VH-VL binders against f4iux6r469to655. Designs and how they scored, part 25

Target 1, 187 residues: f4iux6r469to655
Amino acid sequence: RLLQRLPGCVSRDLIDQLTVEYCYLNSKTNRKKLVKALFNVPRTSLELLAYYSRMVATLASCMKDIPSMLVQMLEDEFNSLVHKKDQMNIETKIRNIRFIGELCKFKIVPAGLVFSCLKACLDEFTHHNIDVACNLLETCGRFLYRSPETTLRMTNMLDILMRLKNVKNLDPRQSTLVENAYYLCKP
Short names: E, the ipSAE of ESMFold2; O, the ipSAE of ESMFold2 at other seeds; V2, 0.75 times the mean of E and O plus 0.25 times the DockQ between their complexes.

## First folded at step 8 (VH-VL; framework fv_mosunetuzumab)

Design q6 (at its last look DockQ between E and O 0.03; V2 from the best seeds 0.00; counts 0 for: pae O 15.3 > 2, placed apart)
Fold by ESMFold2 at other seeds, look of step 8:
Structure q6 (fold): chain C 187 residues (1-187), chain A 119 residues (1-119), chain B 112 residues (1-112)
Amino acid sequence: as target 1 above (187 residues)
Amino acid sequence: EVQLVQSGAEVKKPGASVKVSCKASGYTFTGYYIHWVRQAPGQGLEWIGWIDPNSGYTKYNEKFKGRATLTADTSTSTAYLELSSLRSEDTAVYYCARDFYGSEWFDYWGQGTLVTVSS
Amino acid sequence: DIVMTQSPDSLAVSLGERATINCKSSQSVLYSSNNKNYLAWYQQKPGQPPKLLIYWASTRESGVPDRFSGSGSGTDFTLTISSLQAEDVAVYYCQQYYSYPTFGQGTKVEIK
């Protein structure tokens, strides 16, 4: 029942209210149902990802298996899709990587996973991987750039990104995406 | 096949400078950092610094700052270490090593260049 | 600066027996956000550059035999050669990359 309200949590107050109510429905079966509902967020509703990530971060103190299950499902999804070029998968890839990026900002996804995903995209910097890399950077790139432990690594990745833009024949849309992602991280 | 090929052995007097080259092949030179590490005879490994060949940025071990200069020539895929004001304790084998995306472990190493400093 | 200390300085092991090398860091090299230990192991034979064996404390580099394994976390790490072969005679170094790279002093492994 509470899970039916997830798509309607379009504000900080609404997701916080639902989170408080959900804290008292604490069984293993209910926790698995919540993770599945969060993972299946509609691909057309990307604005919900920050709110869902906020809920996960709040529940992590009480229900530690929720973040661990969700992160594992997102990582498995990334690995299953990273080499696929079917256009139908682009929306799923974007949802996946933006969710990973949002969870990174809430310190639920470790930076190592983000860098692994980014490395995979830069190693084969073509097609969907360009869009995925740019969306990841737009979501959490500045966060990682400002964190002392990750500043050097993020700076290096951004420089590699810009070089790849200059040596590859990117169409104007993707070239603009790369520039925007770069300057969002290093304004 | 990734290769890092260094210049030959050098013999120098105290106070002189030395410049060691490291030519990269088999990969995109500007996509990886080049680190320099030295090993004095019968001793362990000591990190000197890195260069990003793409941007020209460098970072140095404070011990060598002011004496070590790292450069890279993108057109020849070659990195350089210049060490000035040489002392007898600078006698060592100098290695270049590749660093994947700033990981700071070294998957490929040059063969080493022996620099001997004696009066 | 993070000081890396290896023990023992040298080790004599019979062919086919287990060799164990310890490495201790002066500070933790575990980054809590990604739960990774920033620790690598290298093998160096006379007249050759170091060769990467292990990174992230326990991940074998491509082409490294299964007899090499790394373990440990935080400040205490171990390289194990489960069944020593003649070609494993070398000096072994640990290295941290949590901050500026620093190396242990090395452990020489010999056939007994």
Scores: ipSAE 0.000, ipTM 0.452, lowest interface PAE 15.3, mean pLDDT 87
Fold by ESMFold2, look of step 8:
Parts: structure tokens; sequence; C-alpha cells
Structure q6 (fold): chain C 187 residues (1-187), chain A 119 residues (1-119), chain B 112 residues (1-112)
């Protein structure tokens, strides 16, 4: 019953209310079911990712297995898909990387994982990896650029991104996507 | 609990077609690819192809293109393999298997369907 | 296609002893950008479908006993059963998922 309400939590108040109600159902079985429900968010419902990440952050201090299980599943998904070129994977890759990025802003995903994902995309900067890199930056790039402990690494990654844009003959859509991502991080 | 339950054994003549079903339960059917893998008697495993039940998009091992057709019915959570122009070398156990979000390693397998092709 | 070759084709091991199975791929299954080996191991008992044991070359699937371990990188991989038990009698397959899936020919493990 409570997990069926997750897709309807389209505001801070709604997800916070559900989170409070969930605290009364705290068992290991229920925590595993919650993680699976969060992970299986529809690929077309990207607006839910920030609210789901907020719920995870709220529960993290007392239910540490929730963030650890979710982050492990997301990292395994990223690694499973990063070099696959089937066009059918792009929606899943975007959902995956935006969820990782949202969790980074809530301090659930460490910045090191985000930089690892970004580096993997920049190392083979073509096809889906261009879109994935740009979506990651749009989600958490400015957050990392403005955080003192990650500013230098983020700046270096942005310099690499622009270098690659200038030498790789990207189509107009992807070239615009890269420019937009860059200036969202470093206006 | 994740389960993949396949249709029963089939006996076919050369030149005929067979259609094997794979009914999924215990998970979101449209969230995972379904792969088909076969195993001839006393032999190893041979990958046939996959289907994304969400879109109906498919990929096939080139060995089977033109003869294999993968479909899925989301209303019944059932995937299908149809293999046409059967030959004696198509005698095998046919498995459906679920992958982890397109990873192509298989965490759950159906029980297998024996297809025997003999005159 | 990436060809997967296992050795030996069969082996007999006394109860409680170590079993070692090797798998070699015709090209590297290590993706340098993420430093992951795209290699899985399966167990198949008579009359049953394969069961996943190991993925990413060395990560044990949930519910798989600690006696099963995987190692290796690039083109050369090993599955080790540290203390063979009666229920471990099976055929073991390696599988790469760097490209479209291909499997090794299998290694039959028996008790001496």
Amino acid sequence: as target 1 above (187 residues)
Amino acid sequence: EVQLVQSGAEVKKPGASVKVSCKASGYTFTGYYIHWVRQAPGQGLEWIGWIDPNSGYTKYNEKFKGRATLTADTSTSTAYLELSSLRSEDTAVYYCARDFYGSEWFDYWGQGTLVTVSS
Amino acid sequence: DIVMTQSPDSLAVSLGERATINCKSSQSVLYSSNNKNYLAWYQQKPGQPPKLLIYWASTRESGVPDRFSGSGSGTDFTLTISSLQAEDVAVYYCQQYYSYPTFGQGTKVEIK
C-alpha cells in the first residue's frame, strides 16, 4: 500500500509525508521492498528522482542498508550499460545517471562515484556517452563545481569536456547539449 | 519470487515450426530483457537472441536470423520464441533467461523446453 | 564473436578438496574505462537450468556459498571451489558479456 503511492509523490510535502508513514513499517523485508520500488522508477518519470533521493537521504541516518543497497544497484547498472550501443538503452542510461546525480546532491552517492562515471563517458566520448555525460552534469555538475572539495576536479572535467566537443565533430544537437551542460555548471 | 515458467515439450517434423512460451512472474516484466538460449543434448549453451518486452525490440544471433522470431505479450507477461524451418540439429532444450537491465548476464532461467525434431 | 575456452573438460576431485576451472577468452573482456571484467560463471546440475554463481569475474551472486570464488582478468579467468561438497557435482560454464553472450564449452566436476 505505501509503495504504490511512490509514483504520486510529486512534491516535497508528499514525499516527506510518505517517508514519515514508512518509518512505522521498518523491517528488513520492508526496507528491501522499498529499495526495489525506488530503483524501478519508470524511465520516463525523471521528475520523481529528486523526491526519491530526498526520501533516501531522510532514511539514511537510521536505515543505512537502504542507501547502500540502492547505490550498489545503480552502480552495477551503470557498469552493465556504459559501453553498450543499442539505442534501446538510452532511456535506462539517462534514468540511471540522473538518479546517481540526484543522490550525489543529497550526499548519498560520494562524489568519487560521479567522477568515475563521468570519466568513463569522457574516455569514449561518442554515441550515448555524450548524452549520459551531459545529463550527469545537468543534474549535479554545478553542485560539485561549487563544493570546495570537488571544485578543482570538476573544473578539470569540464575543460576535458569542451576540448572533446571541439575536436570530435559532434552533430548540432549534441554540440548544443555539451554547451548547455558546461554553462549550467560554470555560468 | 522471480519465476520463468515455460511451455511443455514439443515433437516436430523437419520443416515445421515451433513456438515456446515463457511466462514471467514476481517482477516487473517490462523492466528486464528476456534472452533465449538453447542446449543440444550433451552440448553446451548457445545464445539465440533477446527481446525488450517494453518496446518489442529484438536482437538475434546471426545463425538464427530469418528463422527465429521473438515476441512478448505484456498483458500476460509472456515471452515467445518461434523457430521455423526446423532441422534435426535444432533438437535441444530451449531456455528463457532474464538479464539485469540489459547487462547480458542472466540471474534467472526458465526450466527449459525440450524440442525434438525427427522424421 | 568472442570464443570462450574452458579447461579441463572434466575433473574429478575428492570431497573437501579444491577444484580449479580455467576459462580463456579469445580477446580481452576487460573494459579499461570502468576497469570491469565482463565475465560470469554458471553452475548446471543434471536436468536443471544454469544457475548464476559469479559476475564481474569475482563478485559472488546472493545466496552462493563462500567456497565459490572467481579470479583473473583480461583473457584468463579461474573459478575455484575451495572445499568440494557432494552438491557441487555439476557442469560449470563461463560466459562473457562484453559483446553478445558466448559461453565456454563447460567443465564437468565429479567426486573421486
Scores: ipSAE 0.293, ipTM 0.756, lowest interface PAE 4.2, mean pLDDT 90
ESMFold2 (binder alone), look of step 8: mean pLDDT 93; pTM 0.940

## First folded at step 10 (VH-VL; framework fv_mosunetuzumab)

Design r1 (at its last look DockQ between E and O 0.76; V2 from the best seeds 0.00; counts 0 for: pae O 4.6 > 2)
Fold by ESMFold2 at other seeds, look of step 10:
Structure r1 (fold): chain C 187 residues (1-187), chain A 119 residues (1-119), chain B 112 residues (1-112)
Amino acid sequence: as target 1 above (187 residues)
Amino acid sequence: EVQLVQSGAEVKKPGASVKVSCKASGYTFTDYYIHWVRQAPGQGLEWIGWIDPNSGGTKYNEKFKGRATLTADTSTSTAYLELSSLRSEDTAVYYCARDFYGSEWFDYWGQGTLVTVSS
Amino acid sequence: DIVMTQSPDSLAVSLGERATINCKSSQSVLYSSNNKNYLAWYQQKPGQPPKLLIYWASTRESGVPDRFSGSGSGTDFTLTISSLQAEDVAVYYCQQYYSTPTFGQGTKVEIK
């Protein structure tokens, strides 16, 4: 089946070819299966997220329910996990937030969702939420910083992040992670 | 297609143990917790615990801690509930359920396994 | 643990009429940081596992008829069936997932 090829799409050419082939399978059942396959990307295969996001962006104009279903599932996953400190594998949270960030760069996830996720992590600045926030910023932070519409909001969030790092007693790994994320966005 | 297929009904005497299996298919088994929920005849639902198949980590409802053991075999995509020192009040249908990515609300349920404890 | 209490325990409703089930939690299940109520509703017919109807208190699961709606916030929640159908005869459970999952005792819905 075409969905079995998704994990092997490790290049633009491969995901684009699969996307073209999938356009011929336009039924509601097939679209739901695609969304579930995209969402269920292995936690060890984060390099696939950009290619999956590219496929979603290509299909978005003709199959509007694909991006809407995927974004709803990702938002539900984020909200389910955000307050369950240390009860859930950090790898799942990282996969989730990086997928959200990739989709934001392809204009599938609205910036408002990204800012909501970031705000939630900054409101409760836990060990897990620091990693999640930094991964989000590494994925799409510079994109949002350089966009005129979102530059001010991203600047304010980055300032809050640095204030929290300076006030909280972070271990060296997380302190470095925050600094790297900050300077990736705002040189 | 996500499926959770459980082992068949069991009849046990008080003091025995039972082990119920739950074979998962249609998704990446190690990415989701498996929960166990039971329902005594004509009664409501009672949460037993969860297992993270990736790490082997578990959490138990305190009522069952010490008697319930949750395990998972990632090579067969199968979760197990073992309940020891069975009592007549343990007679119930035992369900496995998959949560939505650690959410602890359950989008897919197994068909249930009736465990009857009678002398 | 958060105790979930449903009312009534049983109700009988005429076909086509409104059925209303209440669920109260012993603590708020609203998380202020995301403004989400961590509450789900399930339908269970005899011999079947529970079926998810509603999550986030008011979000309908895919394939659930729009006559089912959820409302409420904090500690007080309601499941409404706007026009009861014969196939809606079941036991309905609320469940919180803010902390360790707990379920209400169930509400049996019957045709009058």
Scores: ipSAE 0.232, ipTM 0.725, lowest interface PAE 4.6, mean pLDDT 89
Fold by ESMFold2, look of step 10:
Structure r1 (fold): chain C 187 residues (1-187), chain A 119 residues (1-119), chain B 112 residues (1-112)
Amino acid sequence: as target 1 above (187 residues)
Amino acid sequence: EVQLVQSGAEVKKPGASVKVSCKASGYTFTDYYIHWVRQAPGQGLEWIGWIDPNSGGTKYNEKFKGRATLTADTSTSTAYLELSSLRSEDTAVYYCARDFYGSEWFDYWGQGTLVTVSS
Amino acid sequence: DIVMTQSPDSLAVSLGERATINCKSSQSVLYSSNNKNYLAWYQQKPGQPPKLLIYWASTRESGVPDRFSGSGSGTDFTLTISSLQAEDVAVYYCQQYYSTPTFGQGTKVEIK
């Protein structure tokens, strides 16, 4: 039905049209199905995350359980995976954190959750957590740096990031990734 | 509706192998790990291992390493547990369970498959 | 592996009374970086698979009655049924997911 069209919404106009059509299906069961479909965005389709976040933001004013359920699922996913080193699939972690970051730019995820995720990655700055932290910063770091209410906290986090890069023995790829993320936020 | 439907009960002799199936429906099979947990009669729960159907990656409880093999067939949305060199203490109900997004806690369970090992 | 030990092994409680089940882990299941306790509770009725009740030590799964609550941190955890109902007769298991999943031995709850 309409949810099968979600992966094809590769433009602002397409996701907006589907969002309008979805408003005619407003029931609790259909809202749960939508949240699950949004959450299960393919790992290979990260370009969809901004459009999915736009849909959520559009629906948030009239269907408040959609953003709350989605954010809860994303937070639980992050917390489940952040300390696990024996997992091999980094694409799931990147999808998770980029979705959180996109939703933050649409004012659906509060900045506090983003800072908590970043802090958790910086507290154990090894393995996948380096890539996850950098992907988060690339997604919403500049947005938070330029926002007056979050500038100070983002500046402090960026200072910690660069101290960790200078102290840790990162390989050239990760070192470059950290530098690129830092200067993207604070050009 | 999320469902995990397992194959039927089996009776095996010591030294044989058993293969239990777990067919998933109602969700995207490759997005969630499948775990296997067993329960001997009148006993508690024992974790066997997990498989990531997306990558084919696995992890095993050391007690079962070398005897347990976890596989998944994404075309049929079916996970399998094969346990070899069966002993009488392997008599148990074997459950498949879905974890919550790699968390290793289990939101949905199959109905269980009784495997009886006797001579 | 982290060993999970429950107490008591069995418990008889009158209808409407409080049931308290303890679970102790051999090492901490608290991850300091996110401040989360990696502990779940399950209910298992005869002839049925386990059913998830609680995760993150204290978060109730959707559809679970609010008479079920979890508490504790680090190594010591408690499942509380504030007012026991007839349908709560079951075996209850704690499970850690900080590392390789392990379960407690179970606590059987019956009506007195």
Scores: ipSAE 0.402, ipTM 0.786, lowest interface PAE 3.3, mean pLDDT 90
ESMFold2 (binder alone), look of step 10: mean pLDDT 93; pTM 0.940

Design r2 (at its last look DockQ between E and O 0.85; V2 from the best seeds 0.00; counts 0 for: pae E 3.6 > 2)
Fold by ESMFold2, look of step 10:
Structure r2 (fold): chain C 187 residues (1-187), chain A 119 residues (1-119), chain B 112 residues (1-112)
Amino acid sequence: as target 1 above (187 residues)
Amino acid sequence: EVQLVQSGAEVKKPGASVKVSCKASGYTFTDYYIHWVRQAPGQGLEWIGWIDPNSGYTKYNEKFKGRATLTADTSTSTAYLELSSLRSEDTAVYYCARDFYGSEWFDYWGQGTLVTVSS
Amino acid sequence: DIVMTQSPDSLAVSLGERATINCKSSQSVLYSSNNKNYLAWYQQKPGQPPKLLIYWASTREEGVPDRFSGSGSGTDFTLTISSLQAEDVAVYYCQQYYSTPTFGQGTKVEIK
């Protein structure tokens, strides 16, 4: 079945091949099944997120409900988890935010959503939200910093990030993570 | 297709225990929490707790702490609710439900298992 | 725990007419950082498990007819069925997921 091939698409050529084959299954039911399969990417397989995002970007021109459904599911997941402090959620939060970031680079997720996610993490800059913010920046921060439409907003958010690092007493791992994320965006 | 299929109805005496199963299919069992919710005859819905099948961690409604035990068997994709020290007010339909990665809204529900406690 | 109170306990509505169900929470279920209301609505038909209709107070779940709509914010919420159909006879529950999940007591909707 075509959806069972998704976890094996570890290259640009493999995901592009599957994307072409999936175009011939253009029904409402098949589009919903694809979105669910993409969303359920295993949390241990973060390397697949860029390839899944590429597939979504390719299909976006002719199957508009695929990106819209996927983005809504990812946003719902982010909003569900952002104020919850259960320890077992960190891997899910990282998968979620990295997928949002990858989709932003493929111009599927609007920058406004990325900034909203980042702001929510900075508003409560403790616990998992520090890791989530840094992972988002690692994924798409430089892309947004170099884009003329978003440079000023990203610069302001990076300034807020560093102010929070300086006034919060972060552990060494998180402090290093913040520094690395900052300088990755502004080399 | 996501499915949660529960074990059949049970009749128990006061003081006994019951164990209800919930077999999941159509999705990656370890990626979603399983919640348990009960409904006494003619009454509303009452949340019991959740289990993360991946880690085995659980959380319980305070009302059921000490009596409810949630477990999961990843090899069979099955979640279990065990309720001990049964009393007549525990007579209810017991549902398992899947949540959206710990979101606590429930997109899929099992068919329910009637547990009757009578002497 | 956040207590969810529904009104009315039951209502009878003529086919094709509007049904309105209210739900009030004892505490706000609005999270200011994301501006989302952590509230869901479920439909339960006789002999069936609950079925998700609405989440985030106003977002319809996939496959739910557009005659169902949710509104409200903070502590006061409403489920509206704009044109009641025979298959809508059920008990309707609100549920908060801001904290430990709790449900309203239910509202039974019948055909008049």
Scores: ipSAE 0.367, ipTM 0.780, lowest interface PAE 3.6, mean pLDDT 90
Fold by ESMFold2 at other seeds, look of step 10:
Structure r2 (fold): chain C 187 residues (1-187), chain A 119 residues (1-119), chain B 112 residues (1-112)
Amino acid sequence: as target 1 above (187 residues)
Amino acid sequence: EVQLVQSGAEVKKPGASVKVSCKASGYTFTDYYIHWVRQAPGQGLEWIGWIDPNSGYTKYNEKFKGRATLTADTSTSTAYLELSSLRSEDTAVYYCARDFYGSEWFDYWGQGTLVTVSS
Amino acid sequence: DIVMTQSPDSLAVSLGERATINCKSSQSVLYSSNNKNYLAWYQQKPGQPPKLLIYWASTREEGVPDRFSGSGSGTDFTLTISSLQAEDVAVYYCQQYYSTPTFGQGTKVEIK
């Protein structure tokens, strides 16, 4: 059916075509099924998140429950997992935070949610939360740094990140991740 | 439609083992944990453990460690609870439940499987 | 393990009146970094599996009537049914998911 085609939408044209086709099937039940399909993107297929976010943004003006349901599910997922350290949770956390970051660039997720997620990771600077924070910054950090309304808050968060890196004993991989994330945002 | 369908009721003798199945449909089976929770007749709910069907990793309530074994078969989208060395106090309804992406609150539950342990 | 204690064990409430169920945890289930209480409420009707009503202490699951509400923080939580209906006769359980999941012993709600 149309939802089974989502993993194959690896281009702007493919996701746009599926989005148009989906508009002809618009019902509340179908909107819920679409949100669940978008949310359930495989943990190994993160390249699809930008295209899924594009679809959500395209549908947002006419189907306002799609972005609101998806954002609520992503926020609940983040909050459920942020203090948990199980290895399987890291893959889910990365999918979660990259989706949040992509949706922020499409102005579907408010910047306030992104900053709340980042603050939670910096408040408890665990191995998992360093990876999550760096992935969030890699996804939308430069966008927020270059946006006038969020530049100051992003700058403050980047300064906190670098202070934590300097006072904590990070392994070389994570130290490099933090440095790369910082300079991607603030070249 | 998310659905968890469990195997039928079982009667076992003390010392035996039981294996309960839980077939999932309506979602990507490998993206969610499956938890097992039991309820003795007229009693409350007791968490047994979880399995991540994607990796096969498990976690057990310490009370059941050594007796409970959780497995999953991704080809049939089915989770299993095996409980060994059964005692009369293991008489309960056994539920499988899906957690919200590792959150450990349970949005969908199976119908339950009554396991009766009697001599 | 975090022990969850409910009170009362049972209550009888007249149709249309308010029912109030309390749940106390042996440790705080509030995570300060996100300011979320890791607490859920379930309804279990006779012969049925539990059904999720509320998570994050106060967020109502989709499809749950608005007469159900949750409140509280830290160690003390309340489920309120503002106007009890016949279909609300059930046992209600609180559950924490801050750590290893544990449930309260249940509160049976009956019509007086």
Scores: ipSAE 0.470, ipTM 0.815, lowest interface PAE 3.1, mean pLDDT 90
ESMFold2 (binder alone), look of step 10: mean pLDDT 93; pTM 0.940

Design r3 (at its last look DockQ between E and O 0.62; V2 from the best seeds 0.00; counts 0 for: pae E 5.5 > 2)
Fold by ESMFold2, look of step 10:
Structure r3 (fold): chain C 187 residues (1-187), chain A 119 residues (1-119), chain B 112 residues (1-112)
Amino acid sequence: as target 1 above (187 residues)
Amino acid sequence: EVQLVQSGAEVKKPGASVKVSCKASGYTFTDYYIHWVRQAPGQGLEWIGWIDPNSGYTKYNEKFKGRATLTADTSTSTAYLELSSLRSEDTAVYYCARDFYGSEWFDYWGQGTLVTVSS
Amino acid sequence: DIVMTQSPDSLAVSLGERATINCKSSQSVLYSSNRKNYLAWYQQKPGQPPKLLIYWASTRESGVPDRFSGSGSGTDFTLTISSLQAEDVAVYYCQQYYSTPTFGQGTKVEIK
């Protein structure tokens, strides 16, 4: 089955080859199965997210329901988890936000959604939300900073991030994470 | 077709333990949390806890203070609830239910397992 | 724990008429950062497990008839059945998932 090959697509060539083969299996049932498989990427296989996002971007022009379903599932997942503090959820939160960030770089997730997620994390800047905000910035922050349409808003968000770092009593790990995220966006 | 099929009714004495099974089919078992919810006769619904079948991690309602144990067997796609030190007030229908990725709302439910605790 | 209180406990409605069920939470289930109400509604027909109708207070689950709608925010929520059908005889539960999941006591809907 073609979906069994997804975890093995660890290069641009491999995901592109699978995407071409999949393009000819265009039914609503098959598209739902693909979205499900993409969404269920293992929490420890974050390197696959860019390749999965590439596949979604390639299919978006002819299969509009694939990006729309995936983005809706990711947004629902973010909203379900954003205020929850169970340590067991952190891996799922990181996978979620990095996938959103990768899809933003491929113009599948609108920047507005990314800023909404970032705002939610900054509004309650403690616990997992620090890690989630920093992971989002590491994934797509530089992209948004260098894009003319979003530079100003990204700059304002980074200013808020640094003010929160300076005001909150972050532990050394969290403080380093925030600094790394900031300077990845503004080298 | 997503299905959660539970084990049959049980009759127990106070102080005993019961183990209810929930076999999942029609989806990838390790992709979804399994929750347990109970309903005493003529009463509302009470959440017991969840298990992530992928990691084996669990979360429990504090009311069940070490009496409930949730497990999962990925080889058989089966989740289990074990409830120990049974009391008469534990008489209820016990449901397993699937959530959307830790959201804690439940899109599919098992048929329920009646556990009766009587002297 | 957040206590969910439904009203009425029982409701008799003529076929084709509107049924309205209220649910009140002891604390707000609105998360201000995402503006989402963490509230779901379930239908439980006699002898069956609950079935999800509504989540996020107003989003209808796939396959649920249009006559079911949810509304409200914060602490006060409503499930409306715009035109009651015979198959809608059931007990209806609200549930919050803002914190540890809790359910309302249920509202039994019967045909008058």
Scores: ipSAE 0.139, ipTM 0.697, lowest interface PAE 5.5, mean pLDDT 89
Fold by ESMFold2 at other seeds, look of step 10:
Structure r3 (fold): chain C 187 residues (1-187), chain A 119 residues (1-119), chain B 112 residues (1-112)
Amino acid sequence: as target 1 above (187 residues)
Amino acid sequence: EVQLVQSGAEVKKPGASVKVSCKASGYTFTDYYIHWVRQAPGQGLEWIGWIDPNSGYTKYNEKFKGRATLTADTSTSTAYLELSSLRSEDTAVYYCARDFYGSEWFDYWGQGTLVTVSS
Amino acid sequence: DIVMTQSPDSLAVSLGERATINCKSSQSVLYSSNRKNYLAWYQQKPGQPPKLLIYWASTRESGVPDRFSGSGSGTDFTLTISSLQAEDVAVYYCQQYYSTPTFGQGTKVEIK
């Protein structure tokens, strides 16, 4: 019953209220159902990802298997999609990477995973991987750039991004997307 | 609970067509591809193709291109395989399967539909 | 298409003993950028659809007993059943998903 309310949690108050109510349903079966419901967020409802990530972060202290299961599913999805340019539509890839980025800002996804995802996209910087890399940066790039522990590595990744923009034959939309992502991270 | 429920067995003559259905439930139908895989009696598995229910895009094993048609009806969450110009070699159990997060490994399979092609 | 070849075609193993199934791909199914092997294993019992056992070459699907393990990389892969049980009698298939999905021809496992 409570999982039907997830798509309606469009504010901090709403997701926080649902999170409190969910604490009373703490069983292994209910935790697995929650993770699946969070993972299956509609690809057109990207505004929910920050709120879902907030719920996961709140529950992480007492329900360690929720963040671990969700992160494993998202990483498996990323690895499945990264080299198959024509397999899934771009909307699914964007949902995946933005969720990873949101969870990184809540310290649920470690920065190392974000850098691995970014590096994979930069290693084959064509088509959907350009959009995926830019969406990741727009979601958590500034966070990682401002964090002392990750500033140097993020700076190096941004340098690689701009070198690739200059040597690849990007169309105007992709070139603009790369520039916007860069300056959101490092104005 | 993710489920894929297929239509019942079919008996066809050579040269005819068959259309097998696969009704999905327990997840958002348009978020995942549906694949079709067949297995002739006593033989291994052969991939036929996939459909993306969201866009209607398809990909086919070259062996079946021109004979196989994959469609999806999002209003009923149902995928279809139509195979034309049937031959006795097309006698097989036909499975639908959902790919695992776009990976092309298959975590959920339908129960299978036996299609028998005989004179 | 990537051709998947299994060996042996059939295998008879005593209860409690180790069963080993090999799978070879005609080209590497390792993607260097993420270091993942795009290889799965399935179990199929008579009259049933295949059941996923292993993905990413070595990761067990939820609910699969610990006696099933996968190993290998690149072009050479192995499924091992460490202590064969009666319910493990089935045909086992490897499948690559690096490119257009293809399956091995299957390996039948029986009790001696």
Scores: ipSAE 0.305, ipTM 0.746, lowest interface PAE 4.1, mean pLDDT 90
ESMFold2 (binder alone), look of step 10: mean pLDDT 93; pTM 0.942

